# Miniprotein binders against Mucin-6 (MUC6), part 32

Target 1, 185 residues: Mucin-6 (MUC6), of Homo sapiens (Human) (q6w4x9r395to579)
Amino acid sequence: GHCSLEGGSFVTTFDARPYRFHGTCTYILLQSPQLPEDGALMAVYDKSGVSHSETSLVAVVYLSRQDKIVISQDEVVTNNGEAKWLPYKTRNITVFRQTSTHLQMATSFGLELVVQLRPIFQAYVTVGPQFRGQTRGLCGNFNGDTTDDFTTSMGIAEGTASLFVDSWRAGNCPAALERETDPCS
Key: E = the ipSAE of ESMFold2; O = the ipSAE of OpenDDE; V2 = 0.75 times the mean of E and O plus 0.25 times the DockQ between their complexes.

## First folded at step 4 (miniprotein)

Design xw30 (from sD5 with K7I E43L A53L E66D L69Y)
Fold by ESMFold2-Fast, scan of step 4:
Structure xw30 (fold): chain B 185 residues (1-185), chain A 83 residues (1-83)
Amino acid sequence: as target 1 above (185 residues)
Amino acid sequence: DPLEEAIKLIEEALRLAKEGNPEKAIELVIEAIKIAAENNLPLVILEALFVALLIARRTGREDLLDRIYKALYEAIKILEEQG
């Protein structure tokens, strides 16, 4: 399954449900018992360059008991606070430059992250079939049903994105604002 | 480098929009879309579209989106010609 974070604050879940939000916080993208050592993938959003009312993705974080890997829009990769030269390898994770504008984080446990650095910072998450029905966070629950993709951190299925997004904040940041979604069908 | 040229145009567009010139900003976004289409960079076209939407909404000039839609139509034709 594929989840994408594109165009500032546009998200498409593993079940292909698109939504937008406006927020300046760290959010949980993916939690799963399939991730080793209590692992979680997180996204950091901050104000955009045009107006303080708009926000965009500025970093992606993989956190476990062993590692805190941060990939920043400034092309800096750190683990546990220390800058790393690419390619960077741990026992189960490799971060490398896939192209001049893309970084990839490959893992041994069925999670793959591709980060576009330029022209706009974006992230693409791929998970193997073992994650089906076993995911939580902004990327949805990966169960093949889009009606419950907005399942909050407390296990409640919401019909709107704002309460869903706010439930996955990793701090006491301002409440996220829903961005208009205008699908041309 | 067509990618860096497109980035430059998008950055300049954002600056012009902030300075109160959304009309010129959208012209630069259209230029970026054309460069991206001619160089087979579809993700850059998507990113330019999102920037155009941001500019239109922030400046209250959603009338400018018609120009973007026309540029996207042209871009689709160019991408189809390339494969």
Scores: ipSAE 0.000, ipTM 0.098, lowest interface PAE 21.1, mean pLDDT 73

Design xw31 (from sD5 with E4Y K7L K18Y R57E L69W)
Fold by ESMFold2-Fast, scan of step 4:
Structure xw31 (fold): chain B 185 residues (1-185), chain A 83 residues (1-83)
Amino acid sequence: as target 1 above (185 residues)
Amino acid sequence: DPLYEALKLIEEALRLAYEGNPEKAIELVIEAIKIAAENNLPEVILEALFVAALIAERTGREDLLERIWKALYEAIKILEEQG
């Protein structure tokens, strides 16, 4: 299964449903019982530098009980807050430069991530067949039915992207929190 | 003992790359990937990929990674058939 994050704010789910959103927070891309150590893949979005009305992908994060691997658009890779030289390896994960413009995170558990660094920061997620019907997050549920790809963190299928995307926010983002709590200030 | 055979090929690949023969080093990495796939050893495939990437970075030989990608696609097919 393939999920893509392209053109700053476009997402195509594992069941090939495309959508666009506007948000400035960390979002859960993928959670699954197939990921070891309570693993999750997350995406960080922020305002576009050339247009404050648009958002762009700025980092991808793999978080588990052991690791917090951050790959950012400035080509810095960290694990648990420490910068790492490429290639970088843990027991089950290897991060390396695939081409002059692409980094890859390869894993032993059926997840592969490729990030394009230039000219636009973009991400491509590949999962093996063991993930079918066992994924949650912005990349959808990978069940072969596009009508429920907008399943929220509460398990509700939505017809539109906005409530779906907001339900998968992770962490505490000051800008997103301010927009939601103080819309008239 | 396919695990130890594959790991020995990876060790030999690092030695050959250090001695200035990255082309032969990558051939041994590809052989290790095939052994790992045939014996359902995905951790060894990751080790081989790490070593191939290290060789490519150190030698500036991005073309060697193209050969590894072809071997990886074949390995994925083998692993899918066994799973």
Scores: ipSAE 0.012, ipTM 0.479, lowest interface PAE 8.7, mean pLDDT 75

Design xw32 (from sD5 with K7L I10A V44L F50Y)
Fold by ESMFold2-Fast, scan of step 4:
Structure xw32 (fold): chain B 185 residues (1-185), chain A 83 residues (1-83)
Amino acid sequence: as target 1 above (185 residues)
Amino acid sequence: DPLEEALKLAEEALRLAKEGNPEKAIELVIEAIKIAAENNLPELILEALYVAALIARRTGREDLLERILKALYEAIKILEEQG
């Protein structure tokens, strides 16, 4: 399945339902028991630098018990708060430059992330067939039915995007990326 | 192939910066900018600028940005003269 975050605030779910929202927080894109070590993919949105009334994607985060990989629009990749030169490889994850404008995070567990850095920061999530019906978050439940794609974190199917999106907020608004480094003292 | 040559220079620049030679890395970036300007390939100038910014930022060598800005001004002048 394929989920996309495009044009600053547009999302297309794994079941191909498009929607738009306004937000300045960190949101859960994808949670699944198929992800190792309690893994989750998250998206950080903030106010657009070009327009003071719009919001846009500013970073994508993969979080597990071992790793906190942050890919930001300023083209810095960190893991657990430390900046990394690309290609960056762990046991199950490799982050590398696919083209001059695109980074890729490839995994051994059926998740792939491609990030477009320029001209607009965008993200594309691909999951293998083992994730079918096993996903939750902004990318939907990947069950082949678009009518329940707005299923909240409490398991309730909503008719509108706003309540759905708010339910998947991770609580970090607006400066999630500033918190990734431990205090020095 | 000017495009292939410029891309190869950008990749080698990143490797040299990672190995602790940001001065040589920036020289390769400037060469890529020259190739882009001389062959009317403005998209490569953006790639070279990105590579230069990444090198300067990660090595703390802000003095290298001045060299890149000078090369960028010359490249823009060449591109504007071409049309």
Scores: ipSAE 0.000, ipTM 0.103, lowest interface PAE 21.1, mean pLDDT 74

## First folded at step 6 (miniprotein)

Design yb2 (from xb21 with K30R; at its last look DockQ between E and O 0.81; V2 from the best seeds 0.00; counts 0 for: pae E 2.5 > 1.5)
Fold by ESMFold2, look of step 6:
Structure yb2 (fold): chain B 185 residues (1-185), chain A 112 residues (1-112)
Amino acid sequence: as target 1 above (185 residues)
Amino acid sequence: DIREEVKKLLEEARKLIEEAKKAGDEEAVRLLELAVRTLEEALKTGDPERISYALLFVSMALITAAEKLGDPKAVELLLKAQELLRKALEENNPELIKEAIKLIKEAAELLG
């Protein structure tokens, strides 16, 4: 299974459903019981231009009970708040550079993340077949059916990307729908 | 030229993986197998930059094994190899890559 986060806040789910959203928040990208220690992959988006519709990926975060690995567009990798030289390892995770512009996070539990740092910060998520039907978040549910890929954090299938994405916010930030109604000039 | 030296290193690394399996060293097996696969993929591209980053990873995997075995000479060689690889990347100098491979192979021989 492949999920991608590309420029202009474009997402393609594990079931190959493309969508775009606008938001300035941290979102749950992937949750699964296949991730050890209550692991989750999250994506951080921020304003990239003058209008509210100009948002982009600025960091990817892997969070578990043991680790909080942050890969930021400023090209710094941290674990639990401490900057790390690459290549870097934990018991079950390795982060290393593929090239001057691409990083890879490889794991022993079937999750792989490739991050393009430049020219545009983008991320590519790969999960093994054991994740089939067992994922939640912005990358969808990986069940081979695109009609329910927009399933919210409450388990409700939505017809719009905005409501779906908004349900996966992690933290206190304006809802994408709420922000879209902002009377900015 | 670098391609042939990398192939020789890969053969030595595969021997160390088998030794780690016999010793029951699960961490060394995990890191070395991933590092070897990464270096093999980099070698297919022929790109010295990708090869250099993969060699940094191989060196980290070997340092982890060397520290567990208590072999400070192997650790010293591998740290120097990493320094050379970082300099090779900065200077675009493939001769420093060859020097680093030599040190990594020497360290691998010390470990088994």
Scores: ipSAE 0.474, ipTM 0.810, lowest interface PAE 2.4, mean pLDDT 87
Fold by OpenDDE base, look of step 6:
Structure yb2 (fold): chain B 185 residues (1-185), chain A 112 residues (1-112)
Amino acid sequence: as target 1 above (185 residues)
Amino acid sequence: DIREEVKKLLEEARKLIEEAKKAGDEEAVRLLELAVRTLEEALKTGDPERISYALLFVSMALITAAEKLGDPKAVELLLKAQELLRKALEENNPELIKEAIKLIKEAAELLG
């Protein structure tokens, strides 16, 4: 399964459902029992301009009982708040630089993350087949059905992206907005 | 030539992967294979910068192996190589890359 966060406010789920939202919060991208130690992948969005539609991805976070790995748009990688030089390895996670503009996080448990730093901070999530039907969050449920991708954290299917996205907030933040605009904007 | 030296290093790394397989060290196998693939892809581009990043990854993988095997000399060599590679990136100096490769190869040979 492949999930992408592109263009600042666009998401394509594991089931290949595209949608857009504008929010300024931390959201759960991926939660699954297949992630060890209560692991979860999260995305941090912030305002990139003055309007509500000017939002962008600013960081990706992998959080577990043992690690809090943050990859920031400023090219800073931290674990549990401490800055780490790349390449960096924990027990089952490796973060390394592929190119001047791309970082990769590899894991031993079937999660892969590629982060594009420039010109737009973007993220690409790949999970193994063992995750099929067992994922939750903004990346969807990876069951081959796009119609139920907007399932909230409470297990309710929503018709709009905004309500779906809001249900996966990791903190108390303003409500997300859904706008139909140019993907390149 | 950096490309040729990298190819030689890849050969040594592949030997280590085989040894890790024989030893049943799945973690080492996965890490080294990923590092090798990364280096192979970097080599295709011929970009010294990308090659340097890949070599940093390879060195890290080898350090992990060296620590597990209890070879402090190999660790020392690889740490020095990392230092050189970081400097190479900062200064855009291909000679430092060559020197780093030499150290990495030496370390790999010690671990084989």
Scores: ipSAE 0.674, ipTM 0.864, lowest interface PAE 0.7, mean pLDDT 93
Fold by ESMFold2-Fast, scan of step 7:
Structure yb2 (fold): chain B 185 residues (1-185), chain A 112 residues (1-112)
Amino acid sequence: as target 1 above (185 residues)
Amino acid sequence: DIREEVKKLLEEARKLIEEAKKAGDEEAVRLLELAVRTLEEALKTGDPERISYALLFVSMALITAAEKLGDPKAVELLLKAQELLRKALEENNPELIKEAIKLIKEAAELLG
């Protein structure tokens, strides 16, 4: 399965359902019992564009009990808060540069991430067949049926993207950032 | 020629993959197989920059094998190759890539 985060705030799920959202938070892209050590893939979105009324992907995070790997749009890769020179590896995860504009994170457990750094920060998630029907998060449930791709963190299948996306917020996003109205139209 | 030297390096790397398989070193096998595939794809493009990134990855995979085997000379050669590759990327200098390939190949032969 393939899931993509493109063009600022466009997402295509593992079952090929496209949607768009606007948000300034960290969101869970992928949780699965197939990920070791309570692993999860997350996406960080923040204000972008001329008036900061648009939002875009600014970082992708892989978090487990052992590792917090952050790949940022500023081309910095950190693990547990420490900057790493590429190529970089742990026992099960390898991060390396494919081109001047693309990084890859490969794993031993069937998850692959490709990040485009320029001209627009974008991410592409690939999972092996063991993940079929075993995923949750913004990338959908990978069950071959697009009608339930908007399954919230509470297990409810929504007809619209907005409630689905909001349910997958992670961390404590500042209230001021969530409610702020940008006067630059 | 870069292409000829890379092909020889790929042959040595494949031999090391087989040795790692016999040794039951699953991490080394996974890293070397991925690095070899990455270098093969970079070589098809003919892009020196992409080849340099792939060679850095191959060097890391070989360092992992060399450290486990206790070969400090191979590690020394591979670290020098990484310095040359980073300099090649900074200076856009393909001659440094050729030097790095020779060091990586020497290290691979030392490990085989």
Scores: ipSAE 0.659, ipTM 0.870, lowest interface PAE 1.4, mean pLDDT 83
ESMFold2 (binder alone), look of step 6: mean pLDDT 83; pTM 0.816
ESMFold2, look of step 8: ipSAE 0.463; ipTM 0.807
ESMFold2 (binder alone), look of step 8: mean pLDDT 83; pTM 0.810
OpenDDE base, look of step 8: ipSAE 0.621; ipTM 0.839

Design yb4 (from xb21 with T64E R86Y; at its last look DockQ between E and O 0.88; V2 from the best seeds 0.00; counts 0 for: pae E 4.3 > 1.5)
Fold by ESMFold2, look of step 6:
Structure yb4 (fold): chain B 185 residues (1-185), chain A 112 residues (1-112)
Amino acid sequence: as target 1 above (185 residues)
Amino acid sequence: DIREEVKKLLEEARKLIEEAKKAGDEEAVKLLELAVRTLEEALKTGDPERISYALLFVSMALIEAAEKLGDPKAVELLLKAQELLYKALEENNPELIKEAIKLIKEAAELLG
């Protein structure tokens, strides 16, 4: 299964469902019981571009009980707040540079992340077949059915990306009320 | 010829992978296989920069093995190789890459 974060604001799920969104927040990309130590992959978006409302991917975070690995668009990799020189290894995670523009995080548990640093910050998530039907988050549920890829954190399948994406917010970010909750004005 | 020297290094690294498989060391097998695959892909490109980054990864994987076996000479060779690779990247100097490959191969032979 492949999930991609491209063009600053575009996502393609594990079941190949594309969508776009804008928001200034950290979002859950992937949660699964297949990730050890209560692991989760998250994406950080921040304001970018011409308008106040346009946002782009600025970092990807892998968080577990043991590690908080942050890969930022400024090309800095940290674990638990400490900057690391590449190649960098924990017991079950290795982060290394593929090229001057691409980094890879490889794991022993079937998760692979490739990050393009330049010309724009993009991320590519690959999971092994053991993750089928066992994922949650912005990358979808990986069950082969695109009609329920927009399943919210409460388990409700939505027809629109906006409600789905907002349900996966994590960290300090404005609630929907603070994002102009009156769409008909 | 960097390509020929990398191919010789890959032969030694594959021997270490087989030894790790025989010993049932799943973590070592996964790390070494990833490092070898990374170097193989870099070699296909012919890009000295990609090859240098892949060699840094191979060196890290071999340092792990050398520390596990308690072989300080192999560790010294690998650390020197990494210094040469960083300098090669900064100076765009292929001769430093060749020198680093020699040290990495020598370390791999000590571990095999």
Scores: ipSAE 0.253, ipTM 0.675, lowest interface PAE 4.3, mean pLDDT 85
Fold by OpenDDE base, look of step 6:
Structure yb4 (fold): chain B 185 residues (1-185), chain A 112 residues (1-112)
Amino acid sequence: as target 1 above (185 residues)
Amino acid sequence: DIREEVKKLLEEARKLIEEAKKAGDEEAVKLLELAVRTLEEALKTGDPERISYALLFVSMALIEAAEKLGDPKAVELLLKAQELLYKALEENNPELIKEAIKLIKEAAELLG
């Protein structure tokens, strides 16, 4: 399964459902029992301009009981608040630079993350087949059905992206806005 | 030739992977395989920058192996290699890459 966060506010789920939202919060991208130690992948969005529609991804966070790995747009990688030099390895997570503009987080449990730092901060999430039907969050449920990707944290299928996205907020933030966007733009 | 030297290094790294498999060290196998794949992909591009980053990753993987095996000399070589690679990236100097590869290969041979 491949999930992408592109263009500042565009998301394509594991089931290849594209949608766009504008929010300034931390959202859960991926939760799964397949992630060890109550692991979760999260995305941090912030305002990138003056209008409500000017939002962008500014950081990706992997959080577990043991680690809090933050990859931010300023190219700083931290674990539990401490800056780490790349390449960096924990027990089951490795973060390394592939190019001047791309970082990768590899894991032993079937999660892969590629982060493009420039010119736009973007993220690409890949999960193994063992995650099929067992994922939750903005990246969807990875069950091959796009029609139920907007399942909220409470297990309710929503018809709009905004309500879906809002249900996966990790904090108290303003409501997200939905916009239809050409996935090719 | 950086490409040729990288190929030789890859051969040494693959030997280490086989040794790790024999030892039942699954973590080491996975890490080394990832590093090798990364270097192989970088080599396909021929981009010295990508190669350098991949070599840093390989070095890190080998350091972990060296530490597990208790080989401080190998660790030292690999740390020096990393320094050279960072410098190579900063200065865009292919000669430093070659020197780094030499050290990494030497370390890999010590671990094999």
Scores: ipSAE 0.747, ipTM 0.890, lowest interface PAE 0.6, mean pLDDT 94
ESMFold2 (binder alone), look of step 6: mean pLDDT 84; pTM 0.827

Design yb6 (at its last look DockQ between E and O 0.01; V2 from the best seeds 0.00; counts 0 for: pae O 10.3 > 1.5, pTM E .792 < .8, placed apart)
Fold by OpenDDE base, look of step 6:
Structure yb6 (fold): chain B 185 residues (1-185), chain A 91 residues (1-91)
Amino acid sequence: as target 1 above (185 residues)
Amino acid sequence: DIREEVKKLLEEARKLIEEAKKAGDEEAVKLLELAVRTLEEALKTGDPERISYALLFVSMALITAAEKLGDPKAVELLLKAQELLRKALEE
């Protein structure tokens, strides 16, 4: 399964459903019992301009009971708040520079993350077949059905992206917007 | 309509595949060919969602190619694929 965060505000789920939102919060991209140690992948969005529609991805976070790995748009990689030099390896996770513009987080448990640093901060998430039907978050449920991808954290199927996205907030942030509000953005 | 731009992307991707063959990287060749075929098939359907997914796949393949081949052309094509993906999502 492949999930992408592109263009500052676009998401494509594991089931290949594309959608757009504008938010300035931390959101859960992926939770799964297949991730060890209660692991979860999260995305941090922030304002990139003055309008509500000017938002962009600024960091990706992998959080578990043992690690908090943050890859930021400033090319800073931290684990549990401490800056790390690349390549960096833990027990089952390796972060390294793939190209001059891309970082990769490789794992031993079927999760791969590629982060584009420039010119736009973007992320690509890949999970193995063992994750089928066992994922939740902004990347969807990976069950081959796009119609139920907007399932909230409470298990409710939503028809629009805004309520779906808001349900996966990891903090107290403003509500997400589904559509472009500023045509000049 | 982004079909013409996607076709151009495909042509450039095919050139990259030939370069990968010269380099003897079978894995890169296989992945790129699969991604290219996927996008070609998606174009035949005209389904924006399917095209978007295929562009994502091509993007992933190009990232891998950039890593393995060290070819800046792969990065250029990646940026193009991502741009087209954005446009497809806006339609």
Scores: ipSAE 0.006, ipTM 0.216, lowest interface PAE 10.3, mean pLDDT 88
Fold by ESMFold2, look of step 6:
Structure yb6 (fold): chain B 185 residues (1-185), chain A 91 residues (1-91)
Amino acid sequence: as target 1 above (185 residues)
Amino acid sequence: DIREEVKKLLEEARKLIEEAKKAGDEEAVKLLELAVRTLEEALKTGDPERISYALLFVSMALITAAEKLGDPKAVELLLKAQELLRKALEE
C-alpha cells in the first residue's frame, strides 16, 4: 500500500483517496498492530505561508517504545534527541541517503518511508500486504474502500477531512487553540 | 500536571482488564493490556508527545473494549481519556 504527503498539505491514502487539510499539529499518520513496540508514524505540520491557513509538512516521526526517529526539513535525523550520521541503523530500522534530495527509512517489519527534502518536503509511505485492513490514521484504513477512509480515532466514519484529521492529533499542538478559533470554515 | 489523573485512569483501566479476563474476551484483554503498557512507559519518560500518543491509543482500545464488554465503565474511562488527551495537546 502507498500513502503520500505532498506539497500544499495534500494526502493520498492507502486506498487512493485524496484530501487536503490545514493544521499546525502532530498527527498520527499510520498506526498498526503490525508495527513493533507500539509503533506509529507521525507527521508534523506547521505554518508555511503568509496566510494563517497555509500549512505544510515539516517533519516525519517514527515513534515506538524503543525508538523516536525524527526526519525534518532541515535534513536533521535524530533518535531520542541525538543527531545521527547517515546511514543510521538500529536492530530493525535503517535510515540512509537515497539520493542527494531523498532520504529513506527501511524497516524489517514492512514499513518503508521515503522523504523528499527538496525542492518541497514530501513523504511517501509504503507498507506491505500484511497491513491490509490493519492501519489507522491520516493514511486511512487500507481496506480497499475509500468511503470509510475518514475513520476517526473514535471509530466514526466522517464525511469531511477536517473532522477526521483533527481526531488524529497527537504530540505537540502549539497552535491548536488558534486553529480552533479561526473563523475560516 | 496531568500525571496523577493519568495514574488514576490507569488504575481503572487495570480493573477493566480484570473484567475482560472474567468475561473470557481475549481480544479485549490484549488490546487493553497493550494500551496500558504504552501509557505506563510514556509516563516514565515524561515526554508529552509519548503521553499524548499513549492516551490516544488507550482511547482506541477502550472503544473496542466497550463494544465487546458492554460495560459502561469502558465508556466512562473513554471520556476521561479524551479529556486528558485534550489537556495534553494544549501542553
Scores: ipSAE 0.257, ipTM 0.654, lowest interface PAE 4.3, mean pLDDT 80
ESMFold2 (binder alone), look of step 6: mean pLDDT 76; pTM 0.691

Design yb9 (from xb21 with T38Y M60L T64E; at its last look DockQ between E and O 0.06; V2 from the best seeds 0.00; counts 0 for: pae E 16.6 > 1.5, placed apart)
Fold by ESMFold2, look of step 6:
Structure yb9 (fold): chain B 185 residues (1-185), chain A 112 residues (1-112)
Amino acid sequence: as target 1 above (185 residues)
Amino acid sequence: DIREEVKKLLEEARKLIEEAKKAGDEEAVKLLELAVRYLEEALKTGDPERISYALLFVSLALIEAAEKLGDPKAVELLLKAQELLRKALEENNPELIKEAIKLIKEAAELLG
């Protein structure tokens, strides 16, 4: 499965369902029992302009019991709050500079993250076949059925992106504005 | 022909598995065997999209091996291959898959 975060607020799920939203929060992109130590991948969005509809990705976070790896748009990589020189390796995770504008986080458990730093901060998530039907979050459930990719954190399938996205907030944040969200079906 | 090129890559990957077994590198064996099995299953479908996903995972397994050996050229090749595969998935372009397979095979040869 491939999930992408592009154009500031555009998301394409593992089942290829595109949508966009506008919010200023940390959201859960991917949770799965296939990620060790209760791992989760999260995306941080912040205001990028004057209106509520001008938001963009500013960081991607991999969080587990062992690690909190943050890749920020300011090109700093930290683990558990400490800045790291690249290439940076833990037992299961390697983060390194792919090109002058791209970083990669490679793992031994089937997760790959590529982060474009410039000209715009974007992220591309790839997961292995063991993740089929085993994912939750903004990247969807990876079950081959786009009609239930908007499944909330409570397990409710929604027809709109706004309710779906709001359910995956990680932290105390305001709800996304429905009129600024463009559900793609 | 993508099928034939994948079969050639599988031959190289199996050689690396045997080398990792002889070296006692249990983690490399585990990762490479998983990646090979996934690629074999994808090849049975003949679906370029499924093959592309499988090749991404083969690349991840080989990157781990390349980092242990300290081979930055192999890592560079594998990262380029992953970018080609993502573009192939976005554009539905099998020619990019062929190029990615070439790079992955070159990296596997460097590691063998």
Scores: ipSAE 0.000, ipTM 0.107, lowest interface PAE 16.6, mean pLDDT 78
Fold by OpenDDE base, look of step 6:
Structure yb9 (fold): chain B 185 residues (1-185), chain A 112 residues (1-112)
Amino acid sequence: as target 1 above (185 residues)
Amino acid sequence: DIREEVKKLLEEARKLIEEAKKAGDEEAVKLLELAVRYLEEALKTGDPERISYALLFVSLALIEAAEKLGDPKAVELLLKAQELLRKALEENNPELIKEAIKLIKEAAELLG
């Protein structure tokens, strides 16, 4: 399964359902019992301009009981708040630089993350087949059905992205706004 | 020639993978295989920068192996190699890359 965060506010789920939202919060991208140590992948969005539609991804966070790995738009990688030199490995997670503009997080448990740093901060999440039907968050449920991708944290299927996205907030933030636009814009 | 030296290093790395398999160290196998694949891909591009990043990853994998095996000399070589690679990236100096490869190869041989 492949999930992408592109264009600052565009998401494509594991089931290939595209949607767009504008929010300035930390959201859960991926939770799964297949992630060890209660692991979760999160995305941090912030305002990039003055309008509500000017939002962008600014960091990706992998959080577990053991680690808090943050990859930020300024190219700083931290674990539990401490800056780490790349390549960096902690137990079953490895973070390394692919190119001058791309970082990768590889794991032994079937999760891979590629982060494009420039010109636009973007993220690409890949999970193994063992995750099928066992994922939740903004990346969807990876069950081959796009119609139920907007399942909230409470297990309710929503018809719009805004309520879906808001349910996966990791903190107290303003409500997200939904906007259907060209992902290339 | 960086390309030729990288190919030689890949051969050594593959040997280490086989050793790790024999030892039943699945974690080491996975890490080394990932590093090797990355280096192979970098080699296809011929880009010194990509090669350098890949070599850094390889060095990391080998450091993990060296630490498990208790070989401080190998660790030392690999740490030095990493320094050279970082410098190579900063200065765009291919000679430093070559020097780093030599150190990595030496370390790999010690671990084999």
Scores: ipSAE 0.466, ipTM 0.756, lowest interface PAE 1.1, mean pLDDT 93
ESMFold2 (binder alone), look of step 6: mean pLDDT 81; pTM 0.786

